# Designs tried in a protein design chat: VH-VL binders against q7v2x8. Part 1

Scores and structures below are computed, not measured.

Target 1, 220 residues: q7v2x8
Amino acid sequence: MKLILRGIANEFIKSFSFKNFEIDQNFFDKLITKEAPAAANLITENEKINSYELAKLKLILEKHFIKLSNIYSNNRETVLSGKSLKINSTFLKIKDLENQLPLDPSYLKKDILHKGTVRSGDRISSNGDLFIIGDVNPGAIISANNNVYVWGKLFGIAFAGKNGNKNASVASLYLNPLQLRICEIVAIGPKEKPKGQHPEIAILEDNKIIIKPYFLNQNL
Below, numbering starts at 1 at the first letter of every chain, in headers, positions and changes, except where a header shows other numbers; antibody chains are not in Kabat numbers.
F, E and O are the ipSAE of ESMFold2-Fast, ESMFold2 and OpenDDE, as the mean of both directions, binder to target and target to binder. V2 is 0.75 times the mean of E and O plus 0.25 times the DockQ between their complexes.
Where letters were taken out, [cut] stands.

## First folded at step 2 (VH-VL; framework fv_cosibelimab)

Design C2 (at its last look DockQ between E and O 0.26; V2 from the best seeds 0.00; counts 0 for: pae E 12.8 > 2)
Fold by ESMFold2-Fast, scan of step 2:
Structure C2 (fold): chain C 220 residues (1-220), chain A 119 residues (1-119), chain B 112 residues (1-112)
Amino acid sequence: as target 1 above (220 residues)
Amino acid sequence: EVQLVQSGAEVKKPGSSVKVSCKASGGTFSSYAISWVRQAPGQGLEWMGGIIPIFGTANYAQKFQGRVTITADESTSTAYMELSSLRSEDTAVYYCARESYWGDYFDYWGQGTLVTVSS
Amino acid sequence: NFMLTQPHSVSESPGKTVTISCTRSSGSIASNYVQWYQQRPGSAPTTVIYEDNQRPSGVPDRFSGSIDSSSNSASLTISGLKTEDEADYYCQSYDSSNQGYVFGGGTKLTVL
């Protein structure tokens, strides 16, 4: 069985038994307190859990300010046990139970922060947002599934939204790239260079890459 | 200090029933499970079942299912074990025991109640 | 369902170390916590080890518990044996499939 804690980024405990339930002191004392209780979901596969066992689990969790909010199981007796304790309990087939689990870590977007110049021949790729503190030289290639942010000058090639995200953007303190790409749309350099060094952002509008100044609160 | 105090010894005839009590003092009665464990003369320990008073939920060992009933009265902090259809083989010392914080071991035990079944 | 098997008796001299085994017949010994109880004649059991290797307040550090997955056994070790350690010792675990507690048959410890 798996215990998923809601309210803390869908943290989960994959193996649960009274012996294998590993909750560290910081989790209970720092993250879960009387003032900040957590909700949990229980997912069980092919396991028969009677009302006594479930009541014991409920009691132990409540002593640590965790509320057992939902039970998902492919065993009807386990569902009945949950209902007898007034816990929202749902019967699901195996395939549907898998959909109640948090996404595989490989699907989670991982942002990258890179400090330093990205030189000709260098290549940096991110599965989330990419943040560069430094310049991206001609001949360098940077890419991200989401947004690309360059806290410096961008002269190389930047590719945002490489997984099909049309809302992705490329922003830089000085945006003068050799090539921009957002999803499948490619633009070769901007037609006009910035008149001075100020932040600009490239976005996809009507299947065209549009570059505009990045001004905050321009019309307050 | 937590203490479990059981009712006194009983002598019963075959076919009758016996009800043993276990009164808890110190600590919180309702939020800890109470189990019953028996020991026949010269034999080992045998778990019979338990109850979680706050939920009124009981569980019984397969061997005793249908013959044993475990109940609790939160107002008096007392757990009860009733065993019916008594046989000579039911002659034993019956213990109540409190399940620990995690519910995985017995941290306090009653003094035991001798039940003798004879004709 | 599983059984916990203990030796019927063990004996050792005062001051020495003794080890009592508790072997699980099916499934891993590590799947559930193992506890150890001491019972002197005419008395209720008392916990000497809980959750494989933990000692309750008041139990001397001469008592220790361990788990050996290779032999599928738990062990209670008592060092510096004293005559007052003479008692019956019971291991206990939980059977998740049978949904109940299981006790070992008990071991009589004699100190001579």
Scores: ipSAE 0.550, ipTM 0.828, lowest interface PAE 1.7, mean pLDDT 82
Fold by ESMFold2, look of step 3:
Structure C2 (fold): chain C 220 residues (1-220), chain A 119 residues (1-119), chain B 112 residues (1-112)
Amino acid sequence: as target 1 above (220 residues)
Amino acid sequence: EVQLVQSGAEVKKPGSSVKVSCKASGGTFSSYAISWVRQAPGQGLEWMGGIIPIFGTANYAQKFQGRVTITADESTSTAYMELSSLRSEDTAVYYCARESYWGDYFDYWGQGTLVTVSS
Amino acid sequence: NFMLTQPHSVSESPGKTVTISCTRSSGSIASNYVQWYQQRPGSAPTTVIYEDNQRPSGVPDRFSGSIDSSSNSASLTISGLKTEDEADYYCQSYDSSNQGYVFGGGTKLTVL
């Protein structure tokens, strides 16, 4: 069975597969500590689950400020158990349960748009692309599984493609980082400032980080 | 400091019922599951069922389904186990036990209540 | 449903190490966490291991738990055995198919 968690503020979707309703500290060690989900849907198939087992799940989730909002199951006794606890509970055929699951596990990965300066000592990490509207000061660290875009001045450390994406890039309006990393390749930035003020993009070519002017489609 | 204090020993005739109480003190009652576990003389532990007081939700071992009723009174912080249609093999010490915060083990046990069923 | 089978008794000398087994009859021992309880004569049980290998506060680190998937069993190991460890020991797990807790038959540990 699967527990689909949704955060209201950021619309994150997190799917957990777990066995046998064993709710413990290990379950909560798997939660993303940066943000707390606000609601949960339980997806089951043929599992016969009684109201006591569902109540235990509901109790632990409530202690952590997560509402068990819906139960979808191919087992009618499980649906009745959920209804006895006043949880919205729906019987579905196996094929229809697929429509209640995230379409792609990457739905748990969200691009981040950050407005404001990333200050020394701050860290921002994205499971997708990272967009910064502002400056990234020395001593700040920004990272993304995919691309990093800084609409401002990049002075700190930027790490793109941290999950192994060799096609990832780092772009900014003023590219003067302490360190760039794309995938496993590291380049140390010069201490002197760039002489030009134009957008630049760092990419990986032939296992080397190269920096070139960042110009989008010129014939538009 | 959680304590579970059970009612006193009882002697019952076959076919009758017994109701054992388990009063909790020194902690939160309503949001912790309370289980009942029995132990016949010279025998091992046997889970009978449990309840989550805040929801009033009870669960029973299949062996006891239909003979056992487990209830809780939040106002007195007391759980109850009633076993009906008593037989001589129901002679045992009956324990109440509270589940831990995570619900993964029994962290506090009552002192036990001896129930003797004799004809 | 499954059963948890323990040896009826074990014995060992003070200072030595003893291991008590708990074998699951059907399904994998790893499917559900295993707890271990100690029961001294005339007393209620107390927990010595939970979640396979965790100790509650106050339980000495000479108590340890482990899982062996190849024999489909859990084990309670007590090192530096003391006479006060003489007790009955029960393993316990949850049976999802019958929706209830299962205890092993118990093992009497004698320290002599």
Scores: ipSAE 0.196, ipTM 0.648, lowest interface PAE 4.9, mean pLDDT 82
Fold by OpenDDE, look of step 5:
Structure C2 (fold): chain C 220 residues (1-220), chain A 119 residues (1-119), chain B 112 residues (1-112)
Amino acid sequence: as target 1 above (220 residues)
Amino acid sequence: EVQLVQSGAEVKKPGSSVKVSCKASGGTFSSYAISWVRQAPGQGLEWMGGIIPIFGTANYAQKFQGRVTITADESTSTAYMELSSLRSEDTAVYYCARESYWGDYFDYWGQGTLVTVSS
Amino acid sequence: NFMLTQPHSVSESPGKTVTISCTRSSGSIASNYVQWYQQRPGSAPTTVIYEDNQRPSGVPDRFSGSIDSSSNSASLTISGLKTEDEADYYCQSYDSSNQGYVFGGGTKLTVL
């Protein structure tokens, strides 16, 4: 079995293999991280896992404030078990399971940190993550292969997941973009948004962009 | 397909150093750990250490601590293993091997490099 | 830390089934995955079993892996033995305490 840990913004934290659903020191050692994971994906290959076993894993992860978000397996019974627990479970052929691996961490070296307001007409693009400390004004266009983080107000156009990363996200202290794009999916912001909003994050779910509050991880 | 191609055979004197290279192709390099495993003539496999190129961090088997240095060049997708203070007992075929993405086994191996230490 | 112990050699006739054991000296064999590598004379090792019982592409289903917690050992089983199976076989696992990999001593399989 393989577990992929992700943060609140779906950023990759770490991945590891484990052999069983028992709580042992080895599992805990692998689970411990400084990055405060919030979600986990389980990948199983040629393994029949029952609902009891999955429930146990789910419980263990939840105790660590980690949501078991997805199960990918080439075993139908495992997928059914996952579904019975209301876990998003997907049947995949063996050859496709590897596609669920996290992106090459080398993209992190391509991250861009921008300090200051991104003004109208400005364009910033990152081959990794894009970090903006400041506001992104209307008419500005920011993009990244992976995640876009705006430590300010986002009023311009943001494009995350340029390379097709469906786990890419757009987060800001105040999310009111003219347009959001994650991979091939486009969303237009509302004309009117209340003032004084809390931080939000936009992600892909069911091939739609959804916006939700960006809360701090309990593991902090 | 991922391939690991190692440098050629070496003949060294006792007390000298040897540096073996391992060039990776056909896949990503930076995110996969590269380990070095040696095999003395007629003996078994022995893990020496490994490196994750993107982090530049290497770990070593206790037996080789202080005598082996493993490095990686991301620009050329090449890992290196340098062994110093060579002894006759270091005569072996040295393999580079890529660790699986999950870091628990080796999924690809180099062809091996024979290092002969003789006076 | 732990060691993995294998028999030095095993032999069997073509068509038969052979089993190679790999015993862990300390800690549970089930704590970490066990892999098996095949090494033919003059060649680099190749993976025949990973994660206890998984076969890489191209490895025939004659090869299988298993774990036995009661004996704290892993086993490589080769059924329908062929002459081409003659090789050295190594088990391998990961030692978290040393943050390193451990190989068994290897087993020479001779096909009679």
Scores: ipSAE 0.025, ipTM 0.604, lowest interface PAE 3.6, mean pLDDT 89
ESMFold2 (binder alone), look of step 3: mean pLDDT 92; pTM 0.932
OpenDDE, look of step 3: ipSAE 0.000; ipTM 0.512
ESMFold2, look of step 5: ipSAE 0.009; ipTM 0.434
ESMFold2 (binder alone), look of step 5: mean pLDDT 92; pTM 0.932

Design C4 (at its last look DockQ between E and O 0.02; V2 from the best seeds 0.00; counts 0 for: pae O 10.0 > 2, placed apart)
Fold by ESMFold2-Fast, scan of step 2:
Structure C4 (fold): chain C 220 residues (1-220), chain A 123 residues (1-123), chain B 112 residues (1-112)
Amino acid sequence: as target 1 above (220 residues)
Amino acid sequence: EVQLVQSGAEVKKPGSSVKVSCKASGGTFSSYAISWVRQAPGQGLEWMGGIIPIFGTANYAQKFQGRVTITADESTSTAYMELSSLRSEDTAVYYCAREGYYDILTGYYFDYWGQGTLVTVSS
Amino acid sequence: NFMLTQPHSVSESPGKTVTISCTRSSGSIASNYVQWYQQRPGSAPTTVIYEDNQRPSGVPDRFSGSIDSSSNSASLTISGLKTEDEADYYCQSYDSSNQGYVFGGGTKLTVL
């Protein structure tokens, strides 16, 4: 069995059996605290997991502020067990389990709203759009599969379109990043700060990152 | 201090049913599983089933499926075991026991036990 | 489905060491954790070992647990045997295939 976990700052896969599963200090240190709960998807192959066993796993995860959001299994009884606990549960053949990890596009494209300053050393990653209410300081790294929006000043590193979305953008009230990335294209920040503070948007056009004033009618 | 307190002894006729209670105090009732284990006179321990109160999810040993029902009431921190169609061989001491796992899924051990309830089935 | 087999009885004199075995009939003993419970006459069981070899608070270090994959068995060892150790001892594990708890038949320990 595998758990695919996505928190605001962390993503990882935990492989386990019921005998060796625990949430110890090392596991917890990789998760978002109680103020920003994490979510998990459970992937199983042919294991038959009854509703009682699954409820125990759900309870242990919830005690650590982790929501068991989806179950993907090649065992129909395990899927039924998940549904009985009101967990989105889907039967998949083994080939589909291997080829579609993570298996819920909606969960993986989940937008993140972060309120507060992103400080040097902080990392925030989103599988959808990333919206930050606050400043992103030098030494911070923010990233999204789609768009990055900073309702504040951007001084750190921003990465949009991580999964190949060439229509992704990075927008900020004051766009002065150390580095911008859209898909595989990188732009290093300007040597001098802009003369005025005004909203700008960075987009990918003809394989180059261009920065222009932000207007509500721009194509993104 | 965690304590499990069970209801008193009962004498039942064959074909009737019995419902034994187990009241938890001292700990967090809903966050732990409660199991029922019986012991016939001079015999060993036999697991009957268990429940996770917060989800109302029960699991039963195959031998007792169809005859045993385990329920829980979170408001009173009480678990119940009802055994129907009683036979003389159901004469036993019935224990409730808390399943402690303390953040470890593998902690399938019974860390606290009730005092036991003697159920005698005779004509 | 599996069974856990224990000797019916074991005896030893005070101060000596005794070992009680618990053998799994099918599948590896290491596939699931083994617990050990002590039951004195007229009393509810109490845990002396959990998760193969861990002791609950208050259990003397004279009690220890081990797993032997070669014999497919778990063992409870009691050293410095005392008269108050006289009791029935039960091993217990979890059957993932049958999705339930399995107890051994129990071992009566007589001291003296």
Scores: ipSAE 0.444, ipTM 0.766, lowest interface PAE 2.5, mean pLDDT 82
Fold by ESMFold2, look of step 3:
Structure C4 (fold): chain C 220 residues (1-220), chain A 123 residues (1-123), chain B 112 residues (1-112)
Amino acid sequence: as target 1 above (220 residues)
Amino acid sequence: EVQLVQSGAEVKKPGSSVKVSCKASGGTFSSYAISWVRQAPGQGLEWMGGIIPIFGTANYAQKFQGRVTITADESTSTAYMELSSLRSEDTAVYYCAREGYYDILTGYYFDYWGQGTLVTVSS
Amino acid sequence: NFMLTQPHSVSESPGKTVTISCTRSSGSIASNYVQWYQQRPGSAPTTVIYEDNQRPSGVPDRFSGSIDSSSNSASLTISGLKTEDEADYYCQSYDSSNQGYVFGGGTKLTVL
């Protein structure tokens, strides 16, 4: 599923499965003004969503000042669910669902760049890559559909490849997380602290998470 | 603090129906889902269905589809569960429970529970 | 449509550690968050773990939750067992295909 989030000047696309949707305050701060709520259109393909589930999504969005304005789906039950909630809902064939996406993909905002420390209790989730300029404290959770890059110390929990991308990686200047996840594979952080001041990268290899120095292919 | 207070125990005959109430206080009623979970004597927990009062949107477990009706009255902050065509197997404690925070579409959990209502079905 | 299977009972001495498993029959245990509930005799259930491994306020640190994708199971671990921990424990998750909640069969914990 895709949410097209529209403010006055910008459009953002959030791709998600129903299972992986999370509210990320940093993501929505870009859209929300104190003056007016943002609008959202939901586009679904081959997804059966009942009115109870859709009502929960509507309430989550409204709590964050986002109005769910339109639903486009090729699933009849999903369209009926939207109509029952008084949301403008339109049945479209798969081909026609593409026509509801922004015409200019330059408005697509998948990646997140976060400047500052991610504090204990905070969560940041990206539909693409996640770039952190700062530290990730214990008790913080960061996640991305693709790669996670931390220009700083990573002490918290990092989850790369959240949508099933097994080629995803987690890299940081000081890789000392409490927990790493890549795709479906979970590992407890390294048993020993990083020895040097060099970047490290965690990747998935043979269904296992391995950690190695993050250097160029060329030696100095 | 949120509190859920249920109606008292009931004794019913097979073939009849029962309607159990669940009155909420100490929090927002209309925008939080109220679920119904039953527990037969010596048995585990079984989800029956739930409702989001502000929309009147109910969701029912497949096992109970057609026999259970869940409603809510916003003016009294009360949810109701009615189970029809009662059988002896329906003897159980019936709990109402509020579903937790909505910021995550997955990981639904029940953060507040009623005290339970014993419904006994016997001839 | 899946089931959550728990052992019927477990027992352990005070001060020791017990682990209660919750195995998902089909689909991945990691697909939806797992919750754990404690139910003392004559009482309504209370949440001890939500979102796989989070504790509500007031739940002691000796309660922990985990997910093991290789065995397709969730686990509730209680360390430093106390006699007050004697209760029934239920895991719970959301079934996206059936659009409803599933509880495990429950585990009776006895503290000897």
Scores: ipSAE 0.383, ipTM 0.754, lowest interface PAE 3.1, mean pLDDT 83
Fold by OpenDDE, look of step 5:
Structure C4 (fold): chain C 220 residues (1-220), chain A 123 residues (1-123), chain B 112 residues (1-112)
Amino acid sequence: as target 1 above (220 residues)
Amino acid sequence: EVQLVQSGAEVKKPGSSVKVSCKASGGTFSSYAISWVRQAPGQGLEWMGGIIPIFGTANYAQKFQGRVTITADESTSTAYMELSSLRSEDTAVYYCAREGYYDILTGYYFDYWGQGTLVTVSS
Amino acid sequence: NFMLTQPHSVSESPGKTVTISCTRSSGSIASNYVQWYQQRPGSAPTTVIYEDNQRPSGVPDRFSGSIDSSSNSASLTISGLKTEDEADYYCQSYDSSNQGYVFGGGTKLTVL
């Protein structure tokens, strides 16, 4: 697992790894920094962490004036443990955990504008909004912490709100994805769709993904 | 070249469960749906269900609803099919197959198949 | 929901043309694409036709598919029949009503 320390402005300070939730002197040495970290994100991969362990970590961090602000894990039990402690916890697939690492400049970009066709096998992920000018072909996977906008045809897989934003949406000039995901809610695209093409938007309503036409208001 | 390699033959008792694996290689895994299709001896092909690994959500044929569980591990590019409460009628060769893309508006076809896994249910 | 019905068996001599039918019980056969799979003894199925009449790479042009709306059926036609064509053939389509794939019962083709 990895801790990512951030400042009060959410700027990256440092990150370090620790194993088996061992909180020893080495851990504390790594925690010490010249900067004034205010928050920490925990990233865990294939690690089951219970509420007690997380609570201990939380307390330790708080004693150092660091808020355990986010947990990202591909382990559902870890996420549940985090949530039980009212820590913002997000379940992510392994591939998406990398997006939480600030080391790659590509991950530092909050919003992404992509121009061009997203082809089968391609993956594009944004830590903010994702805007694509072009088509997203079948086999492509696009994701964003917030909204996904496809100024083209969306035939691939789209995942919005991967950071738990319930207000996240997926919009496209032609929306017929293989599947949609908004936060934890998944919807399968219809295998049959009318020939007519018009913009549509997928949103969460009553914890369900609904797709509706995205028309301009007549009285603008 | 895309390949699907399945686990070996199984012999099971009635009432038990079997879990068959299907490892994909030579292409992307997470964005392609993997279906499971079985074939009883001397019988035809029967679709059981499928999964898109990236979502981890499976859909099932009504016949197998509640008795079959399909999962996927993206880290190993492996799909699994677990069938519980086995009966003699479940004796079959079980295939995993990838749902290839053409026009998603009109449907999918199985473009690659595993070699099949024989599951024999006998008392 | 619908079913796809195939003849149990067909036979023909080498060099001749054989046709295997696949009839949809309800709804239009043209509503969803029909695929055809070849299965030789002891082997996994392989695609010979997809999207009603398209051939995958490597499939001889002796294989062709068609749709007949009047009979609500799809057909696989194999011309210039060869011994190697002896196999079971399955048609397949998608049922939107239950979001599941449907296979025909299969047809055993014997080359005499």
Scores: ipSAE 0.006, ipTM 0.511, lowest interface PAE 10.0, mean pLDDT 87
ESMFold2 (binder alone), look of step 3: mean pLDDT 89; pTM 0.908
OpenDDE, look of step 3: ipSAE 0.000; ipTM 0.517
ESMFold2, look of step 5: ipSAE 0.213; ipTM 0.644
ESMFold2 (binder alone), look of step 5: mean pLDDT 89; pTM 0.910

Design C8
Fold by ESMFold2-Fast, scan of step 2:
Structure C8 (fold): chain C 220 residues (1-220), chain A 120 residues (1-120), chain B 112 residues (1-112)
Amino acid sequence: as target 1 above (220 residues)
Amino acid sequence: EVQLVQSGAEVKKPGSSVKVSCKASGGTFSSYAISWVRQAPGQGLEWMGGIIPIFGTANYAQKFQGRVTITADESTSTAYMELSSLRSEDTAVYYCARGPDYGDYWFDPWGQGTLVTVSS
Amino acid sequence: NFMLTQPHSVSESPGKTVTISCTRSSGSIASNYVQWYQQRPGSAPTTVIYEDNQRPSGVPDRFSGSIDSSSNSASLTISGLKTEDEADYYCQSYDSSNYWGVFGGGTKLTVL
């Protein structure tokens, strides 16, 4: 079975078995956090899911502000279970179920734009650039394969260049993170802490993370 | 306030390996750096390596690269340091310590230390 | 990369002042923060000075730190020496090649 998450900036696919679902606590910790509730579609092939099991999944998703909005299955009992819980449930033959899955990972959005404060305990991860309009509080974790941009204050954890992009950067209006990483390089921090709110950018230069003021007339 | 508690003393043969644990309690574990520092009898402090658990990758001092492996288990709030190909010169007290962290540039707190003795 | 060099030992009488130096071999001592740790026999180190000259809560004002860019060194000064100050003292800093720390060789302080 596959769970397709929608409305959370990126489309996210999770393949799993109900047998192991309760054990995968890391799944939800890596979801994109948004103020508005996200939605999920459940796709099952040849699996019979009863109302009790489906209600458990629905509750777990709802605790993370995700609505289980649609169920697609080639098992009529699973469809009936979904309907009994007032979830839009559709019977599809196997060939048509395949058409409900994203065809290619390249169809997933790479960049993420998040508006609002990223709070303690929140985690946002992007496969491209990550743009935050708001503050990133202590205890929040933000990460990107490319650049991280915080139009606000950065007090949490930031990780740019996750897939080895040494040209990745972390920029913020006030750069004072708990931890900062670009690729495999971890920053200890500059000697001078930011005393005023002004844009700064952290870049990897000669295997060292350097932090400098952002000036529009620089060749960055 | 976070405290670090290390595993007990070990006696090892030359050529073997040792794995020392460091369990954090009383605070968050995953987002803070954990360093390993050793001290041979009558000698100074020597940094071996460190890890920030949420990032999952460790950094090692050149002297120990290839012999030391530092890992962290976020589910148990425990960091580990494994040193292989032990020699008598590896007899030392091994400390874990929190830090350095961005903005908190010193090591604090420290674990109580684990004595590793390498002898035949 | 760089090395931090400390004297192996210093001695002074109770009530007097002692200064322990920590000299950086390459790059400016002022470019990165310097910390000082006290280690009494049988104990883990404890911080007595952080960020060049700051004292942790509970550390007496007899302990002070300073940076001298002209000699490329940091100094730990202990005034009004007490027998309880007898310990090993370590300076520590960091750079881009060793982000996690470079320790000085340590100084044994004997209080007569």
Scores: ipSAE 0.321, ipTM 0.665, lowest interface PAE 4.4, mean pLDDT 81

